# Designs tried in a protein design chat: VH-VL binders against Serine/arginine-rich splicing factor 11 (SRSF11). Part 6

Target 1, 81 residues: Serine/arginine-rich splicing factor 11 (SRSF11), of Homo sapiens (Human) (q05519r33to113)
Amino acid sequence: EVIQVTNVSPSASSEQMRTLFGFLGKIDELRLFPPDDSPLPVSSRVCFVKFHDPDSAVVAQHLTNTVFVDRALIVVPYAEG
Key: E = the ipSAE of ESMFold2; O = the ipSAE of OpenDDE; V2 = 0.75 times the mean of E and O plus 0.25 times the DockQ between their complexes.

## First folded at step 4 (VH-VL; framework fv_canakinumab)

Design j1 (at its last look DockQ between E and O 0.56; V2 from the best seeds 0.00; counts 0 for: pae E 10.3 > 2)
Fold by OpenDDE, look of step 4:
Structure j1 (fold): chain C 81 residues (1-81), chain A 118 residues (1-118), chain B 107 residues (1-107)
Amino acid sequence: as target 1 above (81 residues)
Amino acid sequence: QVQLVESGGGVVQPGRSLRLSCAASGFTFSNYAMNWVRQAPGKGLEWVAIISYRGSNKYYADSVKGRFTISRDNSKNTLYLQMNGLRAEDTAVYYCAKDIYGSGFDYWGQGTLVTVSS
Amino acid sequence: EIVLTQSPDFQSVTPKEKVTITCRASQSIGSYLHWYQQKPDQSPKLLIKYASQSISGVPSRFSGSGSGTDFTLTINSLEAEDAAAYYCHQYYSLPWTFGPGTKVDIK
């Protein structure tokens, strides 16, 4: 029920990510790295999304190669340690 | 090829109800959020509602909230718009529009005309 | 809600001339701005996404620019078939909203 999203645009906010993936299903948790308030500029960000419904995580993987803002997203299953 | 075909439009009196349908084909319907967008005669585009891939999340424009209900049947590749308490200002061509994960609405139906008049 | 405005409302242009349409957002929306073309008696068509990204099948004479609050759609050399209404659209925050549109006619 958890996915990892890489190649996230530095211009994307956690709220925007929540909106995007929220259309797939209920989100229990979302983490964006680095955080929105991070002073460190980066070339790319990573997002972790925990869906309430595991099926949403499966559908989310279809977003791979979909351009969001300015980058093609890479969405894969993620097993929390 | 992607196809979206709206139906159910017609002429109704104020206060009446109408249900629109949008038959989708040519893509995996259940993998995309769907929108309704309307256009009053001679006017611009107005977003009406969006429904998530599996129908678990729905959002509406304030102008239709509480009166319209968006829904979908993924087994039938069909999007619906239940319109209750119709008003004259609801008169418009109603388009179903395919969402592409925030990258715009990449496919639109031909639209179906809803006319609300006394 | 985020309000989009467009200018001009209407313009009549001679073929081969450059057309510029402006869209302004009531608040910063980054690049979450799309453009649509709607020809007479047709459904809207996605023209540009995320302010400046091209859409497959759209002629290269169409381009978009801008970020934040001010955006521009440019038709480098107007063709007769470009007679249409053009709408900007923000997908930054709900409710989604469209600009009022700009109608382009051919002289």
Scores: ipSAE 0.642, ipTM 0.922, lowest interface PAE 0.9, mean pLDDT 95
Fold by ESMFold2-Fast, scan of step 5:
Structure j1 (fold): chain C 81 residues (1-81), chain A 118 residues (1-118), chain B 107 residues (1-107)
Amino acid sequence: as target 1 above (81 residues)
Amino acid sequence: QVQLVESGGGVVQPGRSLRLSCAASGFTFSNYAMNWVRQAPGKGLEWVAIISYRGSNKYYADSVKGRFTISRDNSKNTLYLQMNGLRAEDTAVYYCAKDIYGSGFDYWGQGTLVTVSS
Amino acid sequence: EIVLTQSPDFQSVTPKEKVTITCRASQSIGSYLHWYQQKPDQSPKLLIKYASQSISGVPSRFSGSGSGTDFTLTINSLEAEDAAAYYCHQYYSLPWTFGPGTKVDIK
């Protein structure tokens, strides 16, 4: 039920990610790596989003190639274990 | 071509209700969040409400919380705004606006005028 | 909520003159600022997204710049059809908010 979002802008924040993905459904957990207060330089960040409704995770994959801040997002299912 | 057509505006007395509709065409309506934005005569733009693509998430401006309800019917490609407890300060042209996942409002309807007067 | 302020409130400009409109946010919003144009008796139209990104079909004389709290919309060589109200809009956090608008007239 977890998606992995890669190619996230270094300047994107956890709150901005919650706003974007929150429109697809209720978010149970969201983790952005490195965290918002981490010093740069990183060329991109990775976000993990756990939706309450599994259907939201499926639909979130439609956001692949959507420009967010300054670059296109890559949204894939996160396979854990 | 993308089109948004609002309807349901009119003249109403304070305290009454109106329901606005926005008919969408030219895009996959069920894939996008939708917004209502209003503009009082001679004034600027004021955001009113947003609804997520399936209708599960909604958010309202403080000025309308508890009085207005945003909803949608994806089978009919239609967005709604139920306005209860109308006040003189709700007098405005109401626009339906399409959202591209935080990329701004790329398309707007023509607007429908709501006049609240005694 | 995030408050946006614009200057000037009103500007009357001769044709082909350069116009600059500023928008200031009450807190840092990164580049999450969009600009809209509203001509008399018409719906608003998206002009610039993410502070500086162009919109297909919008003339190249329109450009945007800035980040954080200070943003500028520039119209190089104003044309008659540019007489309109211009609004900035922050897309950083809910509730979405607009600036109060800048009216640009030609004469």
Scores: ipSAE 0.008, ipTM 0.647, lowest interface PAE 10.3, mean pLDDT 85
Fold by ESMFold2, look of step 4:
Structure j1 (fold): chain C 81 residues (1-81), chain A 118 residues (1-118), chain B 107 residues (1-107)
Amino acid sequence: as target 1 above (81 residues)
Amino acid sequence: QVQLVESGGGVVQPGRSLRLSCAASGFTFSNYAMNWVRQAPGKGLEWVAIISYRGSNKYYADSVKGRFTISRDNSKNTLYLQMNGLRAEDTAVYYCAKDIYGSGFDYWGQGTLVTVSS
Amino acid sequence: EIVLTQSPDFQSVTPKEKVTITCRASQSIGSYLHWYQQKPDQSPKLLIKYASQSISGVPSRFSGSGSGTDFTLTINSLEAEDAAAYYCHQYYSLPWTFGPGTKVDIK
């Protein structure tokens, strides 16, 4: 199950995102945009997290409004077939 | 008012066990990972363990792996540390700390003293 | 694991003077370093997050700077109540680690 995480700090790394969301369950895939090594100055990042256990994705939405790094995350389900 | 109150400390002999508790109030306990941090008398801070908000993921400092177990009961808003095989170097004040997901520990308890001595 | 060192171990400082405390990480940790203050007989208190970000309720005389491996906590005009131990703390990766602390006393 896939979640979309927005309002992610431009300073957040993919390792930090994996640590945070890994507390919710096994992660099958995690993609951070822009990636860690991007030189682009952005105001925020977006992260997609695919969990092995779909229940982890439901629980991850409780992290909405949790301050991570410097701002509150927005965590919503992302529909994939 | 956020409060964290540790209890269960005391004086014990090496090899014995203690169970520490941390009672939480003033926030939604089940939304946050929790940590134990200790401080030997006159020494610095040492992180001990973290538990995820559901209790399913746990990590330990190497110095306590295999001897300590962190756990939580979200229905009672309580964090626990089961401390087995205690050693003299485990002598410390033990703090529970609220994790703010990469922003550090915003609230700490007052600590509970564990003394391991013959 | 990531080792943090701090300098100096201790310093005795005249009130109103500037205090500088450094923290060095054994590898780059970006800006994922926090500072704590611990007054005598008290629990630690979060002072600065993410190397340089202020915390509500912390006096403006406290500031932080640095990134990568080298970090600095500054008290621009020391007050008597600032006599305490100061710890850096990396939140880049588990296991979390603290620096050994810097004790600041009033001269």
Scores: ipSAE 0.009, ipTM 0.657, lowest interface PAE 10.3, mean pLDDT 86
ESMFold2 (binder alone), look of step 4: mean pLDDT 94; pTM 0.956

Design j2 (at its last look DockQ between E and O 0.25; V2 from the best seeds 0.00; counts 0 for: pae E 10.6 > 2)
Fold by OpenDDE, look of step 4:
Structure j2 (fold): chain C 81 residues (1-81), chain A 118 residues (1-118), chain B 107 residues (1-107)
Amino acid sequence: as target 1 above (81 residues)
Amino acid sequence: QVQLVESGGGVVQPGRSLRLSCAASGFTFSNYAMNWVRQAPGKGLEWVAIISYRGSNKYYADSVKGRFTISRDNSKNTLYLQMNGLRAEDTAVYYCAKDIYLSGFDYWGQGTLVTVSS
Amino acid sequence: EIVLTQSPDFQSVTPKEKVTITCRASQSIGRYLHWYQQKPDQSPKLLIKYASQSISGVPSRFSGSGSGTDFTLTINSLEAEDAAAYYCHQYYSLPWTFGPGTKVDIK
């Protein structure tokens, strides 16, 4: 029920990510790295989204290659350790 | 091939109700949000409502809020728009439009005309 | 809501000429903007996505540019079949909104 989203734009906010993936299903947890309040400039960010319904995670993978803000997202399943 | 076919339009008097349907095919309907967009005769496009893939989230334009209800039946691949308290200004061709994950619309139906007139 | 404006409202153009349509947003929307084409008695069609990205099946003479608040749709060498209304659309934030449209006629 967890996905990893890579190639997230530095200009994307955690709220935008939550809105985008929230539309696909209920989100139990969302983490964006580096966080919005990070003082360090970055070229790309990574987002982890835990969906309440595992099926939502499958649907979310269809966002791969979808441009968000300024670049194409890569959405893959993520196995939590 | 993606296909969206609206139906249910017609002529109604102000204050009456009408229910539109949109039959979807050619894609996994239950994986996408769906929208209604309308166009008054000779006018531009106006977004009406959006519904999430499971129907748990709905948003409306202020012009229809409280009067229109968007819904869907994923088992039937059908989108609906229940329009209550219709007004003359609701007169328009109503399009169903496939969402691109909150990134606009990639496919539109042919539209169905709703005419509200006394 | 985010208000989109377009210029011009209407233009009549000779075939093979360049057409430029502008869209302005009331606030910055990044590249969260599409262009739609609507030919007479037809449904709108997605023409340009994300301000400047091409759509499969759309002729290369169509292009988009811009970011923030100012956007441009360009038709390089207008064809007769390009007679249509063109709308910009923002999906930056709800409610989704469209520009008022630009009607392009052929001389």
Scores: ipSAE 0.262, ipTM 0.858, lowest interface PAE 1.9, mean pLDDT 94
Fold by ESMFold2, look of step 4:
Structure j2 (fold): chain C 81 residues (1-81), chain A 118 residues (1-118), chain B 107 residues (1-107)
Amino acid sequence: as target 1 above (81 residues)
Amino acid sequence: QVQLVESGGGVVQPGRSLRLSCAASGFTFSNYAMNWVRQAPGKGLEWVAIISYRGSNKYYADSVKGRFTISRDNSKNTLYLQMNGLRAEDTAVYYCAKDIYLSGFDYWGQGTLVTVSS
Amino acid sequence: EIVLTQSPDFQSVTPKEKVTITCRASQSIGRYLHWYQQKPDQSPKLLIKYASQSISGVPSRFSGSGSGTDFTLTINSLEAEDAAAYYCHQYYSLPWTFGPGTKVDIK
């Protein structure tokens, strides 16, 4: 089960995202765009998190509108066919 | 003004139970994970437990797992620690701590002392 | 479990001199290390986050550095009010753990 996290601060790292979502459940995969090592200036980042347990993905959506670093996260389910 | 106020500490005999409370004010309590941290007299800090912002995910230090239960009531802005099977080694000041989005503990309460003594 | 060690366990330092405290992690934790100050009979106070990031309201004489396994807290000109215990804290992986502390005293 995969969630899409948008409106992520450009100052947030993939390790911070793993820590935040990791206490909600086991993460099978996490990808942050742009990556930590990208030199490109951006106004926000997007993170995709695949949880082992789908209940963790449901819980994670409750973080929508939680301010993280400098802006409110948007956490929604991501359906991939 | 952010405040965290612990209560419920006291002197108890080994094997008995206590329930600690932490009253929160000055921030939106339901948006933050909360932690308990303890400090034995004259000793260092030991993390005890964390609870997710909605209360559905909980993690414990090995030293308390199976004996302590962290919980929260978001309608009352209150964090709890139920401590069962207390041992002498649990003697400590217990702090509740607000997590900075899982990036450190920015606010700590004053602590409540639990003494486990025969 | 990630073990943190600190050195020295105690320092007695003349005012205005530099204090250096080290923290060593049993495995790489990137920059996910915080420093806390605890004055006598008080609750801990967050001093430095992410190894080196400043906290609003903390005097500029406090700085942090390091990544991976080796971290340093520096007080560049010790003031009397800085007498306290200092703890490193990792939040890289549960369970969260603290170093054993370094007590800094004024000569």
Scores: ipSAE 0.009, ipTM 0.643, lowest interface PAE 10.6, mean pLDDT 86
ESMFold2 (binder alone), look of step 4: mean pLDDT 94; pTM 0.955

Design j3 (at its last look DockQ between E and O 0.53; V2 from the best seeds 0.00; counts 0 for: pae E 8.5 > 2)
Fold by ESMFold2, look of step 4:
Structure j3 (fold): chain C 81 residues (1-81), chain A 118 residues (1-118), chain B 107 residues (1-107)
Amino acid sequence: as target 1 above (81 residues)
Amino acid sequence: QVQLVESGGGVVQPGRSLRLSCAASGFTFSNYAMNWVRQAPGKGLEWVAIISYRGSNKYYADSVKGRFTISRDNSKNTLYLQMNGLRAEDTAVYYCAKDSWLSGFDYWGQGTLVTVSS
Amino acid sequence: EIVLTQSPDFQSVTPKEKVTITCRASQSIGRYLHWYQQKPDQSPKLLIKYASQSISGVPSRFSGSGSGTDFTLTINSLEAEDAAAYYCHQYYSLPWTFGPGTKVDIK
């Protein structure tokens, strides 16, 4: 029910990520690293999204290789089993 | 290669209904949100509605809420707009637009004209 | 609702001159703004995404800039084929909105 989104543009904000993945369903938790207010210069960000509905997490993985802002996202399951 | 083809437009009386279709090809339709955008004759663009790629989330412009319903059939690669209670101000060319996520509407159909007049 | 305004409404421009179109948002939208071109009797075409990012197949004479509330589309050295309407479009929050458009004609 948790996905890891990598190769996220350093220009992407947590609000932008919520809008993108919110089209998939209700988001219980979203964390962007580094966060919006971080002073650290980075070349990419990582976002973790926990969906209320596990079906949303499965469909979200189809967004891999979708260009968002300036680069293609990589979306994979996060939870270890 | 990406192609969007709208159909279902026509001339109708106020208060009547129309259903628009948009046939999609050349991309994995079920991976993308889809939008309807309309343009009244001689006027600018007006966003109408968006549907998420599963069809579970839908949002509408205030001008059409309660009258229009966006839907999709991913098995048929088709987007729909059910327009009920049509008014003269709904007269427009209606475009379907592929959402490249928050990167804009990268492909548009040719449009289908809806004319609402007495 | 985020209101976008555009200036000018209409601009008649000599070929090869620079065209500048502005878009102003009623609140900060970061860089979540796109530009579209609509030639006469045609569908809109995505021209610039995310305020300033290029689109494959769009001539390099088109560029975008800005963030927050103030955005600019620039056409360096206007060509005859660039006669069109230009729209800004915010994708920061629902409902999505377009600017009213700027018509650019060739003198």
Scores: ipSAE 0.008, ipTM 0.694, lowest interface PAE 8.5, mean pLDDT 87
Fold by OpenDDE, look of step 4:
Structure j3 (fold): chain C 81 residues (1-81), chain A 118 residues (1-118), chain B 107 residues (1-107)
Amino acid sequence: as target 1 above (81 residues)
Amino acid sequence: QVQLVESGGGVVQPGRSLRLSCAASGFTFSNYAMNWVRQAPGKGLEWVAIISYRGSNKYYADSVKGRFTISRDNSKNTLYLQMNGLRAEDTAVYYCAKDSWLSGFDYWGQGTLVTVSS
Amino acid sequence: EIVLTQSPDFQSVTPKEKVTITCRASQSIGRYLHWYQQKPDQSPKLLIKYASQSISGVPSRFSGSGSGTDFTLTINSLEAEDAAAYYCHQYYSLPWTFGPGTKVDIK
């Protein structure tokens, strides 16, 4: 039920990510790295989304290669340790 | 080919109810949020409501909150808009619009006209 | 809600001329601004997404620019078929909102 989203635009906020994936299902947890309050400039961000419904994670993978803000997302399942 | 076809429009008196439908085809309906957007005669576009892919999340414009209900049946590839307590200002062409994951509405139906008048 | 304004409301343009339409947001919306074209008696059509990104099937004469609060839609060398209303649309935060529209007529 967890996905990893890479190639996230530095201009995308955690709120925007939550909105995007929220339309695909209920989100139990979302983490964006680096965080919005990070003082360091970044070229790309990584997002982890834990969906309440595992099926939402499957649907979310269809966002792979979809341009979000300024670049194509890569959405893959993520196995938590 | 993506196709959205609205139906259910007509002429109703104020205070009455009407239910619109949007039949979707040409894409995996259950993977996308869907929207209703309306346009009063000779006026601009107004967003009405959005529903998530499985219908768990719904949001409405303030102008229709408490009166309109957006819903969907993914087994039928159909989007609905239940409109209660209709007012004259609800008179508009109602469009079904496919969400493109916050990238705008990439497909629109032909619209269905709703006229509210006494 | 985020309020969008457009300028001008209306313009009549000779074919082959450049058309510029502006859209302003009441607050910063980053690049979450899309443009639509609506020809008479037709449904709206997505023209530009995320302020400047092209849409497949849309002629290259259409382009968009801007970020934050100020955005511009440009039609480089207007064609007769471009007579339509054009709307900006913010998809930054709920409720989604549209600009009032700009009507472009052909002289």
Scores: ipSAE 0.328, ipTM 0.871, lowest interface PAE 2.3, mean pLDDT 94
ESMFold2 (binder alone), look of step 4: mean pLDDT 94; pTM 0.959

Design j4 (from e07 with heavy chain D54R, light chain S31R S93K; at its last look DockQ between E and O 0.51; V2 from the best seeds 0.00; counts 0 for: pae E 8.8 > 2)
Fold by ESMFold2, look of step 4:
Structure j4 (fold): chain C 81 residues (1-81), chain A 118 residues (1-118), chain B 107 residues (1-107)
Amino acid sequence: as target 1 above (81 residues)
Amino acid sequence: QVQLVESGGGVVQPGRSLRLSCAASGFTFSNYAMNWVRQAPGKGLEWVAIISYRGSNKYYADSVKGRFTISRDNSKNTLYLQMNGLRAEDTAVYYCARDQWLGYFDYWGQGTLVTVSS
Amino acid sequence: EIVLTQSPDFQSVTPKEKVTITCRASQSIGRYLHWYQQKPDQSPKLLIKYASQSISGVPSRFSGSGSGTDFTLTINSLEAEDAAAYYCHQYYKLPWTFGPGTKVDIK
């Protein structure tokens, strides 16, 4: 199952996101947008995390309003648009 | 107010085992990753182990890997460190520390002394 | 593993003067560097998080700066109660590591 993490600090790296969400369970895939090496000036980033165990995705939503680096994360189920 | 209280330290001979406990109060224990950090007498701080908030992920410093086991009981608000095969270099004050999911330790216990000597 | 070094190992400083402590990382760690204060016979106390962010209840005379590999803790007007050991700590990558510490005494 996939979660969408928004309001991610522009100074957060994909490795930091893997460490944070990896404590919830095995990650099958993680994508940070813009990527770590992007020169694009942004005010926030978005991260998508696919967990091996769907229970980890449910628990991950409890990280909503957790301050990570400099701002509170918003963690929701991935919405297909 | 947040409190962390370590216990279970003492004097033991090399090769023996000891189990440390850390009693937590004043916060929702199950929402936090927890760490053990040690400090040999007169020396600096050394990270020992971390456990995730539900206990599913555990990581250890190389110096203790295979000998120490971190665990937690969220129903008792208690963190544990099982220390097997103790060596003289494990002599230290052991602190439990609360982790805010980034490795900064915002609250520490007062520590419990483990002395490993013949 | 990421090695942190600190400079100086020790300094003795007149009250009200500025104290500067440096920490250097063996590789870039962004701003994932924290500072702790440990007074004699006490547990460590978090002083600065993420290189430069303040902690509630910590006097404003303490400030942090830096990113990448070079970080500085500054006490802009030393008080007697600031005599302590100061440690930097990284959370960029496991295993978490601490600097060796800087002892600050009052002259």
Scores: ipSAE 0.011, ipTM 0.706, lowest interface PAE 8.8, mean pLDDT 87
Fold by OpenDDE, look of step 4:
Structure j4 (fold): chain C 81 residues (1-81), chain A 118 residues (1-118), chain B 107 residues (1-107)
Amino acid sequence: as target 1 above (81 residues)
Amino acid sequence: QVQLVESGGGVVQPGRSLRLSCAASGFTFSNYAMNWVRQAPGKGLEWVAIISYRGSNKYYADSVKGRFTISRDNSKNTLYLQMNGLRAEDTAVYYCARDQWLGYFDYWGQGTLVTVSS
Amino acid sequence: EIVLTQSPDFQSVTPKEKVTITCRASQSIGRYLHWYQQKPDQSPKLLIKYASQSISGVPSRFSGSGSGTDFTLTINSLEAEDAAAYYCHQYYKLPWTFGPGTKVDIK
């Protein structure tokens, strides 16, 4: 029920990511790296989203190659451990 | 080809109810959030409501909150808007619009006219 | 809610002329601003997404720019078929809101 989203725009906020993936299902946890308050400039960010419903994670993977803001997202399942 | 067809519009008196439908085809309906957007005659666009792909999340404009209910039947590829307590200011063409997960409305129906008048 | 304003409300333009429409947000919305075209007696059509991203099937004469609070839609060389209303739309924060629209007529 966890996905990893890479190639996230540095301009995207955690709230925007939550809004985007929140429409796919209930989110139990969302982490964006670097965090919004990070002073470090980066070229891209990584987002981890834990969905309450595993089916939401499957749907989320269909967003791969979808351009979000300025670049195409890559959404893959992520195994915790 | 993506197609959205609204229906259910008509003339009603204030305080009455009306139920709009939007029949979707040409795409996997259950994979998309759906919106209602309305446009009063000669006026601009006003977002009305959104429903998530499974219908678990719904949000409304303040102007219709408590009176309108957005819903969907994914088995029928149909979006609904139950409008209760209709007011004159609800008079508008009502569009259903597909929500691309990236946050824009990429496909719109032709709309259905709702006229609320005494 | 986030209020969007547009300028001008209306303009009549000679074909082949450049058209510029501005949209301003009451607060910063990044690039979560989209443009729609609505021709008379038609439904709105997505024109530009995320401030400047092109849409398949839309003529290249249409372009968008801006970020934060100020955005611009440009029609580089107006065609007669471009007579329409144009709306900006923010998808940054609920409730989603539209600008009041700009009507473009052909002289």
Scores: ipSAE 0.027, ipTM 0.756, lowest interface PAE 6.2, mean pLDDT 91
ESMFold2 (binder alone), look of step 4: mean pLDDT 93; pTM 0.924

